# VH-VL binders against Uncharacterized protein At4g14100: the designs that were tried, part 11

Target 1, 181 residues: Uncharacterized protein At4g14100, of Arabidopsis thaliana (Mouse-ear cress) (q67yc9)
Amino acid sequence: DEPVPTPWPHQFHALMFMNYSGDLSMIDLWYDWTNGRNFNIIQEQLGGITYDLEWNNGTSFFYTLDESKSCRSGQLEVGILRPNWLDGAKYLGQQNVSGFLCNVWEKVDFIWYYEDVETKRPVQWIFYTGREAHIMTYEVGAVLEDEKWQAPVYCFNKEKKSLSTKGALSEFKGYKEKAAL

## First folded at step 18 (VH-VL)

Design w2 (from v2 with heavy chain S108N)
Fold by ESMFold2, look of step 19:
Parts: sequence; structure tokens; C-alpha cells
Structure w2 (fold): chain C 181 residues (1-181), chain A 125 residues (1-125), chain B 107 residues (1-107)
Amino acid sequence: as target 1 above (181 residues)
Amino acid sequence: QVQLVQSGAEVKKPGASVKLSCKASGYTFTEYYINWVRQAPGKGLEWIARINPSGGHTYYNEKFKGRATLTADKSTSTAYMQLSSLRSEDTAVYFCARDLKYGRWFGNPGAFDIWGQGTTVTVSS
Amino acid sequence: DIVMTQSPSSLSASVGDRVTITCQASQSVYSYVAWYQQKPGKAPKALIYGASTLQSGVPDRFTGSGSGTDFTLTISSLQPEDFADYFCQQRSNWPYTFGGGTKVEIK
């Protein structure tokens, strides 16, 4: 009798407005389970753009395209979120979010997930780190061109600090495995 | 080598201001937050504030709000903290420290992994 | 402010001993606890983050555990370089706060 969260479509694009205690950003999320890839493109308020490119084989890149040409890369033990990653989430009932009546689930150590009861679309995600994402657009079936999924050349380097990058991402690895299962 | 190098020791009178610097090297300055933490002699650690060097957003511990001002200069990879209306209780070692902004799906990216060497501020009459 | 209550405030131990330090938060901080080591006259050094994830370059004799309000740092076999002060930190809620510290001294 409890509602079940809607599995993610295999491909979609969402525009998110993120608020982290007043530190604001706009994020383009491209989810592509079909091709095993996930992209968060993060525009910080009055700041730069961070590209978070994740592959289902565990390859992870955080990079910029500005003159700093930075890239933090790593090899994680888990891939991207599966479409049914919310299976087993704890249902918390219904709440209004800015005029949207939502079913609410909790995935421990990851997220509180708000889904519109009428349309079954995501409305809000509150991450355990305190970041609040408001889903501004949700475009099911949207696909980002393959060429745009290519990390820049400076992400590929045999002396790249993969160990340091793994250390910076290792907490996410443990959570991602738990959340994905 | 990744490092944060801080300005030298300061001696100030009560009521004065001090401006401390923290120069980053060996990493992309805007990829990390810069935090300021102090430690009074023989005491524990107290978090003061954090700045996002990318856009300049700041968040202050209420205890220091109105007295502490954080800025960052991307062109020199240097963060600054100004502390005004100094009191003898502000005598402490002041550290800058970085933490990574993003992990996958906005998870916890880590601890304060690199600290500056500390700047001693002495407030005496 | 979230209060981090750290125990013990000091302890004496010998090389090779197993040392356990606890930290209790005044409300749930989930898994958002870090542990730091600080030697006299030096800046803190990160050991553990996310309650249990070992920082790169830190020996695996350091182990973190716990969630919610109760957290533990364990040193499985104390080495001469481990005599230092240890601090927990919560990063779940503003302001970030530290425990009062545990001084680990040579017996």
C-alpha cells in the first residue's frame, strides 16, 4: 500500500537549482543508463563551472574547461546510479514542497527524495551533506551528444594523482555501492 | 607540492584589526573551500569561517560574524581573513585549511586535508 | 551549535598498545565526522573522514567507526610517532565544531 518510487528513465536531462546554505549553483544533469554515463555540469553563482563526468565502469572525472585546465580523475569500485536505485528506500509520507504535493523517501547516507504524487516527476532532492536541489526542468528521453561526453585530454595522464583523487572520492564509493544496491 | 603558506606572526593591541593571508600552491585554488580555524594557547580548535574562492561566497561562525571578513584573490591563489575589534581572548594560532567542494552526487568529499602552518596573533596591551 | 564530547581527555599508553578514543555528538551528525592528529607546535593532520574512511597516506593502524552520535578512533598498535593530540570534528551542520581533544602520552 505504500507508494513505490518511480524508477529513473534510462535517459533524461534535468536542470537543478542547488542551495548549500546560500552557496548557490545551477546544475545540468544528463543521466544516460543506456550508455553507462552520468554528467553533472555545475555552474557556481558568480563563479566557475565544474564538470562531474561519471562512467558505469567506475571512471570518474571532475574537471574545468577554463584556463586552469584542472582535472581530478579516479577509478571507483561502483558505477553510476541504476534506474531502480531507490528500491528499498524508506517511505516518509507526503509533504508539500512549494505547492507540489510529494511522496518522500530516504536513502540513508545519501538523500531525501521528493517525487510529485500527480506527475511522478522528481521535485526536490536533499543530500545528506545539506545541499538542496530543486528540479527546475525534467526532460525524459533527452540525450546529450556523444562528443560532449569526452573528458578533456588533461584528464588522461599516467602520473595523474589517481590515488589522491580516489582518496578525495572514496567516501562516495562506499555510499554509492550502498545506494545503488 | 600541495601547500598553504600563511603570513607571519602579528602583535596587536586591543581594538585593532589584523589581516592574515594564506597562499595556496600545487593545486587548483577554486576546487577547494578555504576554512579558517583558530587555537588559543593550550586549547582546542575553533572553526571561524569558510570561503568558496570560485564566487567568493562566505559562511561565518556566528561568534565571529561582524568581526571576521574572508576574501580570496584568484589571481594570486591567496585567501585572506581580517579580524577586527581584537580582544586579548583573540590571542591564538590561526590556521587556514582546505576541503574539497565536490564528490560524486554531492557526497562528503573529505576532511580538511591540507592546513597552513599557522599564524600566531598576540593581542596585548 | 553541535557539541562534540571527546573521551578521554588524556591517556597514557606504551608503544604497541591498542588505543581507543570516543567522541559523542549532541545530536545526529550522521557519518560526517573527521578525525585529526596534532603534534605540539604543528597544524592538525587529517586521519579519517566520513567516520570510517582512511585519509590517503595514513597508516591502516588507524580505524574510525560509528554513525549518528557515537564515534570511535582506534589505533591498533601505537607507534612512537602517534603520541599527539587527537580531535574529532563534525561537518554535518553549521558551525563546524571540534571535540575538546584527547592527549595521548607515552607511559
Scores: ipSAE 0.814, ipTM 0.887, lowest interface PAE 0.9, mean pLDDT 89
Fold by OpenDDE, fold request of step 22:
Structure w2 (fold): chain C 181 residues (1-181), chain A 125 residues (1-125), chain B 107 residues (1-107)
Amino acid sequence: as target 1 above (181 residues)
Amino acid sequence: QVQLVQSGAEVKKPGASVKLSCKASGYTFTEYYINWVRQAPGKGLEWIARINPSGGHTYYNEKFKGRATLTADKSTSTAYMQLSSLRSEDTAVYFCARDLKYGRWFGNPGAFDIWGQGTTVTVSS
Amino acid sequence: DIVMTQSPSSLSASVGDRVTITCQASQSVYSYVAWYQQKPGKAPKALIYGASTLQSGVPDRFTGSGSGTDFTLTISSLQPEDFADYFCQQRSNWPYTFGGGTKVEIK
């Protein structure tokens, strides 16, 4: 039988190095299926920090905490990735990637997923958009304290000319449907 | 309102350089890439390059590498494109256009949703 | 570079007509295709992204379909304001490339 991808732990922390055609960033990922939330804290190379806060009810916040105090929020049709979101992925065999022997799966039009054969840890994610994520750390069971999952107050202030409007994250529509294929 | 406003028309001789500007307003400048696209008279669209205003990272169409230079000034929310060694074939309307940097890891890359009004560059002897 | 072959280069239609424009990619671009409308002397306007998602504020008479190499923009019932040039764009590979354009003119 062909190997199947290891379902994501219900809670984990990962630090990722993201390469998008040379545009580099570090992503601090907190996945919390138990509490129905996902957090990407994105440090751009020589740039700012952006926060992508996602709830399983479909609500998302995309904001900064710097002087700009920018925030966009929206309601998406789907929630966070389920632990077994890689179900149905096509096995492509084993490959040596960055010094790791990996099982490789593909979800068409979505991702090539590289998992270490021995440790079952994710090693690399190559997205069909051209983004390459290198998993730098992977801590199963790690949870971010509840107080840090709060979008800033200006995300909720309707009176401020903020970008926090319904539909402001419409560009995110459809991505999770592809993940389910 | 969200908008990109570009500098005025330019007339140049072959071999000269031109520097165009694109001022953003109505949104967080660093949240979007700024792209440059040109359109020769009666022709289609050609993508030139992209800049990330946050850190200054640039990505160029190989066709323009070494000749196009993108910069951005966060303090004024203005992107610039310099094109050197101008040729008659560079005669075109040049547009700046934004697209979202982050569609999540695998999100839809979207489209160029906001465009400048365009800058006509004429290269003639 | 990925070539986007757009057809037809021009077409004549009447108000109320169904209009179909196609783009064929030289290789798979998955669903990373956008469509734009451009009127004379104006910048392009985004209509569709992700091959089939309607851009905010765009009338639902515009629909995009397709995946892989074959894509279609459809205007279900042409309106007077829809006479313009239309362009497809692939956003899968660098450099981004556009179709040659389609001029929709009044019959």
Scores: ipSAE 0.737, ipTM 0.898, lowest interface PAE 0.6, mean pLDDT 92
Fold by ESMFold2, fold request of step 22:
Structure w2 (fold): chain C 181 residues (1-181), chain A 125 residues (1-125), chain B 107 residues (1-107)
Amino acid sequence: as target 1 above (181 residues)
Amino acid sequence: QVQLVQSGAEVKKPGASVKLSCKASGYTFTEYYINWVRQAPGKGLEWIARINPSGGHTYYNEKFKGRATLTADKSTSTAYMQLSSLRSEDTAVYFCARDLKYGRWFGNPGAFDIWGQGTTVTVSS
Amino acid sequence: DIVMTQSPSSLSASVGDRVTITCQASQSVYSYVAWYQQKPGKAPKALIYGASTLQSGVPDRFTGSGSGTDFTLTISSLQPEDFADYFCQQRSNWPYTFGGGTKVEIK
């Protein structure tokens, strides 16, 4: 009886405007299930750019390309979101969001997901951390050229004494149970 | 070694201002938020505010809005809190503490994993 | 503001005892709870985040559990270095708030 959420296309780009209680950013999301990779490129308002590069083998990089040349790297138990990751999400009914009539789903400890009833496109994602992402563009089938997916060499350096990423790699515990399978 | 080193103790009169510093070392300063937390003598912990050092965005506990001002200097990896219109009830130890900005898909925040040693501010006449 | 009600406020225990500290949120904070240990004159030290994930370098005698509104920190076999104050913190909503603390003392 409930609507089912539209599986993610195997490849797409989205430009997102994210608001975290006034802390604003623009995010380029490149999703590439075909090649087992996912890229969130996060430009903070009047701030720097964080590159969040995730691979389906669990390899995870958070890095910058500025003079700091920072990279937090690790190996996670779970890969990227599968196209049907919303399977089993709790349907919350319909809601008008900025003039779009949306079906709304909840994935516990992760997200409230708003999908346009008419076009089946994502409209808004509200993460359980309180971050609200508005989907500004949505380009199904868009691909980012392979060369852009290469993490910088300093993500593969000898252990950096001054940078601790060890505890940070386990931070999304609830995500593993619902999103990876 | 990852650490936050805070400025020394301050003694102030009611109505004055104080500016506390928190110098980060051993990690990428802009990868973490800096939070300010205080603890009155024999009391619990009270969160004051947070700054994103990358762009300078701040969030204040409403209780302190208008009196607390957070800034950060990326060139020195130093965060600051200025507290104005001091009262005797502002007597406390003031801590800075960091928390990681991003995990995968903006997931659960970690703890405040590194704290400064604290700065004692005494407000008395 | 989300109120974190921590219990007990104080307890006395012996080395080897099992100690349980609870924290109740006034509304759901999902799993966004951290636990801290604080010794006299020192800054808090993180023990647990995400309700149940152990901070690196923390002994496995510390366990956290709970979700929603009810959370528990357990020390399975109290050691001499564990006599301290303990605080929960919610990280779900502004402003971040802490429990009132639990002082764990030697009998």
Scores: ipSAE 0.817, ipTM 0.887, lowest interface PAE 0.9, mean pLDDT 89
Fold by OpenDDE, fold request of step 22:
Structure w2 (fold): chain C 181 residues (1-181), chain A 125 residues (1-125), chain B 107 residues (1-107)
Amino acid sequence: as target 1 above (181 residues)
Amino acid sequence: QVQLVQSGAEVKKPGASVKLSCKASGYTFTEYYINWVRQAPGKGLEWIARINPSGGHTYYNEKFKGRATLTADKSTSTAYMQLSSLRSEDTAVYFCARDLKYGRWFGNPGAFDIWGQGTTVTVSS
Amino acid sequence: DIVMTQSPSSLSASVGDRVTITCQASQSVYSYVAWYQQKPGKAPKALIYGASTLQSGVPDRFTGSGSGTDFTLTISSLQPEDFADYFCQQRSNWPYTFGGGTKVEIK
C-alpha cells in the first residue's frame, strides 16, 4: 500500500521560511484545531509584520500592529484546514529534498507536500502559485497563549465595515476550498 | 477610495532616462505589490517588474536587462520606476498596478485589481 | 515565456448577444489566469481572477472558466458598456504574460 500523508496534529507550532520568487518571509504558524483557530504571523524580509488570524467559523482578520493599525476582516466560506486535509492526495513516491528523504504527495493545481519518511514531519510545501515553504521548526502540541489570539480592538471599530460585508477579504476565497477537496 | 495616481506624460530622447511615479491612497501601501506594466501603441500589455513596498524586494522581467529600477517610499506611499537607455521601442503607456501579496500562503494573489491612469512615455529623436 | 494565444482578435456583436473569448497557454498555467477589460484611453479593469472567480464589483454576466491551457471568458448578455478590449493574463510563471487582446465591437 502507498503511504498516506500524516494528518496534522490537532495543535502544533511551526516556523516556516517562505520563498516567493525571491521575496522572502518567515511565517510563525500556530495551528490549533482543538480551539478552531489558525494564526500566521508573517515577517517580511526587511519589512513589516502582518498577522493573519483565522477562525474555523470562517471569520478572518488580516492586520498590522504598527502605527498604521491596519485591519481587514471578513467572513469566508471555509474555516481552517482540517487535520486530514491531505487525504486523497496523489502519492508521487520518495524524493530527497533539502537533504531529507521525503514522501511526496500532490493535490493537483494546489500543492506538492513533502514529508520526512522517518520522522513524518513536514519538510517542504511547494504551492502551484510558485510559493515554496520550508519548514524550519515543527513542534507538536505547542499552543499559543489564549490572550494572543485576540484581534486588535481597532478591528472592531464601528466605523469599519462589518465582517458580513460582501467582498471583504474576498481574495482569500477559493483556494482554501480547493485545498479541502 | 482606493486609487493609484501616476505622474504626467514624458518626452525623452533615445539614450535618456525617465522616472515615473505612482502614488497610492485609500489602502495600506505595504499590503500590496506594485507592478509596472506597459502598453505600446497597437500592442498588448507587457509586465515589467514588481516591488514589495514593505521591504523593497524587487523582481524584474529579464527582457529589460536591468534597465528598469523600481523603488518605493513608504512615507509617501509612492512607487517609482526608472527606465534607462531609452529607445524608440520604449514608447508606450506605462501603468502601475497593485496585486495582493498574501492571499494566504497557498493562495493566488488574484489579479491587478487597481491600476493607475497610465503615463505616456514618448521616445523620439 | 509562456505565450497566451487569445482568440479572436476582434469580434462584432449586438447588445444581448452571448460573447465568448478564449485564451490558450503554451503550457499549463493551472487556474492562475486573470481577465481584464480595457476601454479606450483607460487602464485595464480586472474582471476575473483564478480563472473563474469574479472580481468584486463586476457584473455576474461575466464568467471565467478553464484550467491548464484552455481558458474562456464569457459575457452572457452583452451590454452597451461592454464594448471594449479584453485581455487574459497568466499568473503562474514569471514573467507574467498577457494575451494579445480581443476587441469587442458593436455590430
Scores: ipSAE 0.849, ipTM 0.930, lowest interface PAE 0.5, mean pLDDT 94

Design w2 (from v2 with heavy chain S108N)
Fold by OpenDDE, fold request of step 22:
Structure w2 (fold): chain C 181 residues (1-181), chain A 125 residues (1-125), chain B 107 residues (1-107)
Amino acid sequence: as target 1 above (181 residues)
Amino acid sequence: QVQLVQSGAEVKKPGASVKLSCKASGYTFTEYYINWVRQAPGKGLEWIARINPSGGHTYYNEKFKGRATLTADKSTSTAYMQLSSLRSEDTAVYFCARDLKYGRWFGNPGAFDIWGQGTTVTVSS
Amino acid sequence: DIVMTQSPSSLSASVGDRVTITCQASQSVYSYVAWYQQKPGKAPKALIYGASTLQSGVPDRFTGSGSGTDFTLTISSLQPEDFADYFCQQRSNWPYTFGGGTKVEIK
């Protein structure tokens, strides 16, 4: 029998090192299925910080906290990634990646997922866009305090809204600007 | 209004260099990549390079490596492209164009949705 | 580099006609394809991204379809303002590459 991907814990924290053709960033990922929210805090190399805040009701925010006070918000037809979002992924076998023996799965049009055979922790995520995420830390059960999940007030101002783009995963289709906040 | 405004037409001799500018307005400059694309007369489009204005990271088409140099000034929301060792084949309209950096789960964030008006560069003896 | 073979290079059509333009990638580019319209002396204008998503403000008579290697742009009912050049683009691999273009002319 082929191995199956380990479902995501309902809550975890991960730090990732992202390489996009040499464009480097650090991602602070907070996954909280229990409370229906996901947070990607993106620090670009020698650049700014972008906040990608997702809610399971389909509402999403992309914003900065600098003087620009930029914010893009929208509504998806679906919510955040479910714990078993890798269901149906194609098993590609085992590979040694960055010194870790991994099971590898492909979620078509989205991601190649590398999971440590021994610990069942994610090791690497290669997105179909070419972005390579190296999982630096993986802390099951960790939760960001509620106060940190609040989008800034200017995200609720219509003048600050704009459409975001959908991901490669088919479940992320149907993104549109939220009509009212 | 969201727009990219490019510098004026250039006429250069072979071997010379040219530096084009692309000023962004109406949006947060650092939220988008700036790409440079050229179009020779009666020809298709050719992607040259991309810059991340936030940190300054650049990525080049191998064809232009060593000749093209991208820079960006956040204080003026202006991107620049310098092209050196100009050849007659470099005669083209040069466009700057933005594309979003981040989509959902780092997906491809769409097309080049805003373009500059283009800058004609003519290389002739 | 990924080659985007666009067909036809030109076509003549009348107002109200259904127009179809195709783009074939030399290898799979998944759904990372955009379509652009370009009028004389102007910059390209984005029509479609992600192979099938309509760019904001673009009329719904424009539709994109396809995945992998074969992609199609369709104009359901050609309007006078639609006579222009059209280009596909793959955004899957570096360097980004464009199709050769299709000129849609008045019959």
Scores: ipSAE 0.808, ipTM 0.909, lowest interface PAE 0.5, mean pLDDT 92
Fold by OpenDDE, look of step 20:
Structure w2 (fold): chain C 181 residues (1-181), chain A 125 residues (1-125), chain B 107 residues (1-107)
Amino acid sequence: as target 1 above (181 residues)
Amino acid sequence: QVQLVQSGAEVKKPGASVKLSCKASGYTFTEYYINWVRQAPGKGLEWIARINPSGGHTYYNEKFKGRATLTADKSTSTAYMQLSSLRSEDTAVYFCARDLKYGRWFGNPGAFDIWGQGTTVTVSS
Amino acid sequence: DIVMTQSPSSLSASVGDRVTITCQASQSVYSYVAWYQQKPGKAPKALIYGASTLQSGVPDRFTGSGSGTDFTLTISSLQPEDFADYFCQQRSNWPYTFGGGTKVEIK
């Protein structure tokens, strides 16, 4: 029988190094299925920090905490990735990646997923968009305190009518569905 | 409203350089990539390069490497493209267009959803 | 570079007609295809992204389909304002590349 991907822990913390054609970023990922929330804190190289706060009910916030106090929010059709979102992925065999022997799975039109054969830790995620994520740390059971999951007050200002909020979040539609199916 | 406003038409001689500007308004400048695309008369669209206004990272079409230089000024929400060693073949309308940086789970790049009005660059002896 | 072969280069149609434009990629670009409309002297306007997702504010008479190498833009019932140039774009690989365009003219 072919190996199957290890379901994600219901709670974990990961630090990722992201390479997008040389555009580098560090991503602080907090996955919390138990509480139905996911957080990507994205530090761009020599740039700012973007906060991507996701809720399993489909609500999303993209914001900054700098002087601009920027925030985009919206309702998406899908929530966060379920722990077993890699179910049905095609097994591609084993490969050595960054010194790790990995099992490799593919979700067509989404991701190549590399998992260390020995430790069952994710090693690398290659998205079909061309983004390459290198898992730098992986801490099972780690939880971010509840207070840090709160979007800034300016995210809830109803007077902010921006075409950018609807337009930007609309581009996320269907993507998680592809991952979950 | 969200918009990109480009600088005016340029007429240059072969061998000269041109610097075009693209001013963003109505959205947070650093949240989107700025792409540059040109369209020669009666021809299709050609992608030139992209800049991340946040950190200044650039990615170029190999065809334009060495001649195109992208920059961005966050304080004025303005992107720039300099094209050097101009040739007659560089005669075109040049567009700037924004592109979403982040999709959920780093997926769907979307489309170039907002474009500048274009800048005509004419290279003639 | 990925070549996007767009067809036809031009077509004549009447108001109310069903119009179909195709784009074939030289290699798989998955679903990372966008479609644009361009009117004379104007900047392109995004219609479709992700091969089949309608851009916000675009009428639902525009539909995109396809995956891999073959893509289609369909206008179910052509309206007077739809006479324009259309082009596809692949966003799977660098450099991004566009189709050659299709001119939709009034018959």
Scores: ipSAE 0.829, ipTM 0.916, lowest interface PAE 0.5, mean pLDDT 92
Fold by ESMFold2, look of step 20:
Structure w2 (fold): chain C 181 residues (1-181), chain A 125 residues (1-125), chain B 107 residues (1-107)
Amino acid sequence: as target 1 above (181 residues)
Amino acid sequence: QVQLVQSGAEVKKPGASVKLSCKASGYTFTEYYINWVRQAPGKGLEWIARINPSGGHTYYNEKFKGRATLTADKSTSTAYMQLSSLRSEDTAVYFCARDLKYGRWFGNPGAFDIWGQGTTVTVSS
Amino acid sequence: DIVMTQSPSSLSASVGDRVTITCQASQSVYSYVAWYQQKPGKAPKALIYGASTLQSGVPDRFTGSGSGTDFTLTISSLQPEDFADYFCQQRSNWPYTFGGGTKVEIK
């Protein structure tokens, strides 16, 4: 029998060390399926902080809180990753990763996912873009305060856009989640 | 009004160096990588290197490692490429081009969506 | 380096023709392929990314398809402004590499 990946807890916090061919960052991932939201807070090495805030209704914000007050927003057809988003992933067997024996799965055009065989915790995942996330902490049940999920007002004071956001959805061609829009 | 404006044409002797500039305007400079690409006369496109303007991280095509140096100045929103030890085969148009750093779930940022107009570098004896 | 082999190197066509350009990668690049149009003396212009997603403002007569190693750009009904060079690019592995180009000429 092939092992099956453990569904994500409905709420967790992970601290991730991200490596993109030497371009390093530390990321706080707040996953909150219960409230339909997902947050990546990305601190680049010697650089700035990018806030990636995603809602299950498809609303997506990438913003900064520095003096530039940058915000890029869009409406996507698909919400955040569901807890069982790894269902149907292709099993690739076991590998040792940093002293952990891991089961490995692949979602084509998205991710290679490494789960510790003993504890069922994520150890790393490698995005098909070449970014490697190493899970440094994994706190099941952790919740970020509601106030910190609020996108800044300048995300909403932009002029109207006539362009569709469907292009952003197609970038994740390895999977599509059915969700009510 | 997003644009990348590059420095003017250069004529150099073999063995010299050249420093090209690429000034960004109309967007937040640190949200995008800057790539450098060249095109020799009658030839295709060749990727040289990329810089992350946020922290200054660079990644080079091995073919150019040791000769190309990328820098960025956040205060002027300007990226630079210096190419040293020039040879005649370095005669080309040099482009800068941006690509988005972060898509949803660290996904595909798309194509190089904005290009500079190109800078012609001629290396002749 | 991943080699992107683009075919044909040139073609001659009339307005209204269906034009097909192919690009083959030396190893899987998944769907991380972009297509560019380049007119003489100009910088490339993005047409397609992610193998099949149309860049904003690009007419829908341009379509891209493929995954893995084999990719196709199709112009369903060639227009006068479409006579140009076309390049594929893989964005899967370092270094990023481009196909050799296809010159689309008026017959």
Scores: ipSAE 0.782, ipTM 0.871, lowest interface PAE 1.0, mean pLDDT 89
Fold by OpenDDE, look of step 21:
Structure w2 (fold): chain C 181 residues (1-181), chain A 125 residues (1-125), chain B 107 residues (1-107)
Amino acid sequence: as target 1 above (181 residues)
Amino acid sequence: QVQLVQSGAEVKKPGASVKLSCKASGYTFTEYYINWVRQAPGKGLEWIARINPSGGHTYYNEKFKGRATLTADKSTSTAYMQLSSLRSEDTAVYFCARDLKYGRWFGNPGAFDIWGQGTTVTVSS
Amino acid sequence: DIVMTQSPSSLSASVGDRVTITCQASQSVYSYVAWYQQKPGKAPKALIYGASTLQSGVPDRFTGSGSGTDFTLTISSLQPEDFADYFCQQRSNWPYTFGGGTKVEIK
């Protein structure tokens, strides 16, 4: 039998190095399925920090904590990734990536997922958008304090708008159906 | 309202340089990429380059071989494009257009949803 | 570079007509295709992104479909304000590239 992707822990913390055609960022990822929330704290190279706060009920916030007090909020039809979101992904075999022997899966129209064969840790994510995420740290069971999951007050001063952009998952066939279950 | 306002028309000689501006308003300037696109008379659209106003990262279409230089001033929410060594073939309307950086799980952020009104650049002897 | 072959280059239609414009990519661009409308002397206006998602404020008579290499923009019932140029764009690979355009003219 072909190997299957390791389901995500219900809670974990990861630091990622993201390369998007030379546009570099470090991402502090907090995944918390237990509490139905996901947090990407994005430090752009020589730029600002963007906070991408996602809730499993579809609510999302994109905001900054700088003087601009920028916030964009919206309601999506999809929640956060389920721990077993890679189920059904196509196995592509093993590859040596960044010195790690990895099992590789493809989720069509979304991602190539690289997982270390031995430790079952994610190593690299290549999104179909061209973004390449290198998993720098992977801490299973790590939890961010509840207080840090709060969007700033100025995010609630405006009417919630529909986000005009969709993630790659929304374009994945059948994702909506799975999310509704 | 959200808008991009570009500088006025330019007439240049071959070999000269031109610097166009694109001022953003009505949104957070650093939340979006600024793209530059041109359109020669009666022709289609050609993507030139993109800048991330947050950190200043740029990405260029290799076709321009370094002739294009993008900059951004966060303090004025203004993006600039300098095009050097102008040729007659550079005669076109030049547009700036915003492109959202982030979507859920780093998906494609959509389309160029806001455009400047365009700047006509004429290169003639 | 990915070539977006758009067809037809021009078409004549009447108000109420169903109009179909196609773009074929030289390689798979997945669903990362946008469609734009451009009127004379104006900047392009986004209609569709992600191949099939309607841009906010765009009438639902505009529909986008396709994935991989073949994409279609459809105007179900052409309105007077829809006479314009239309462009597809792939956003899968650098550099971003556009189709050659389609002029929708009044018959």
Scores: ipSAE 0.839, ipTM 0.917, lowest interface PAE 0.5, mean pLDDT 93

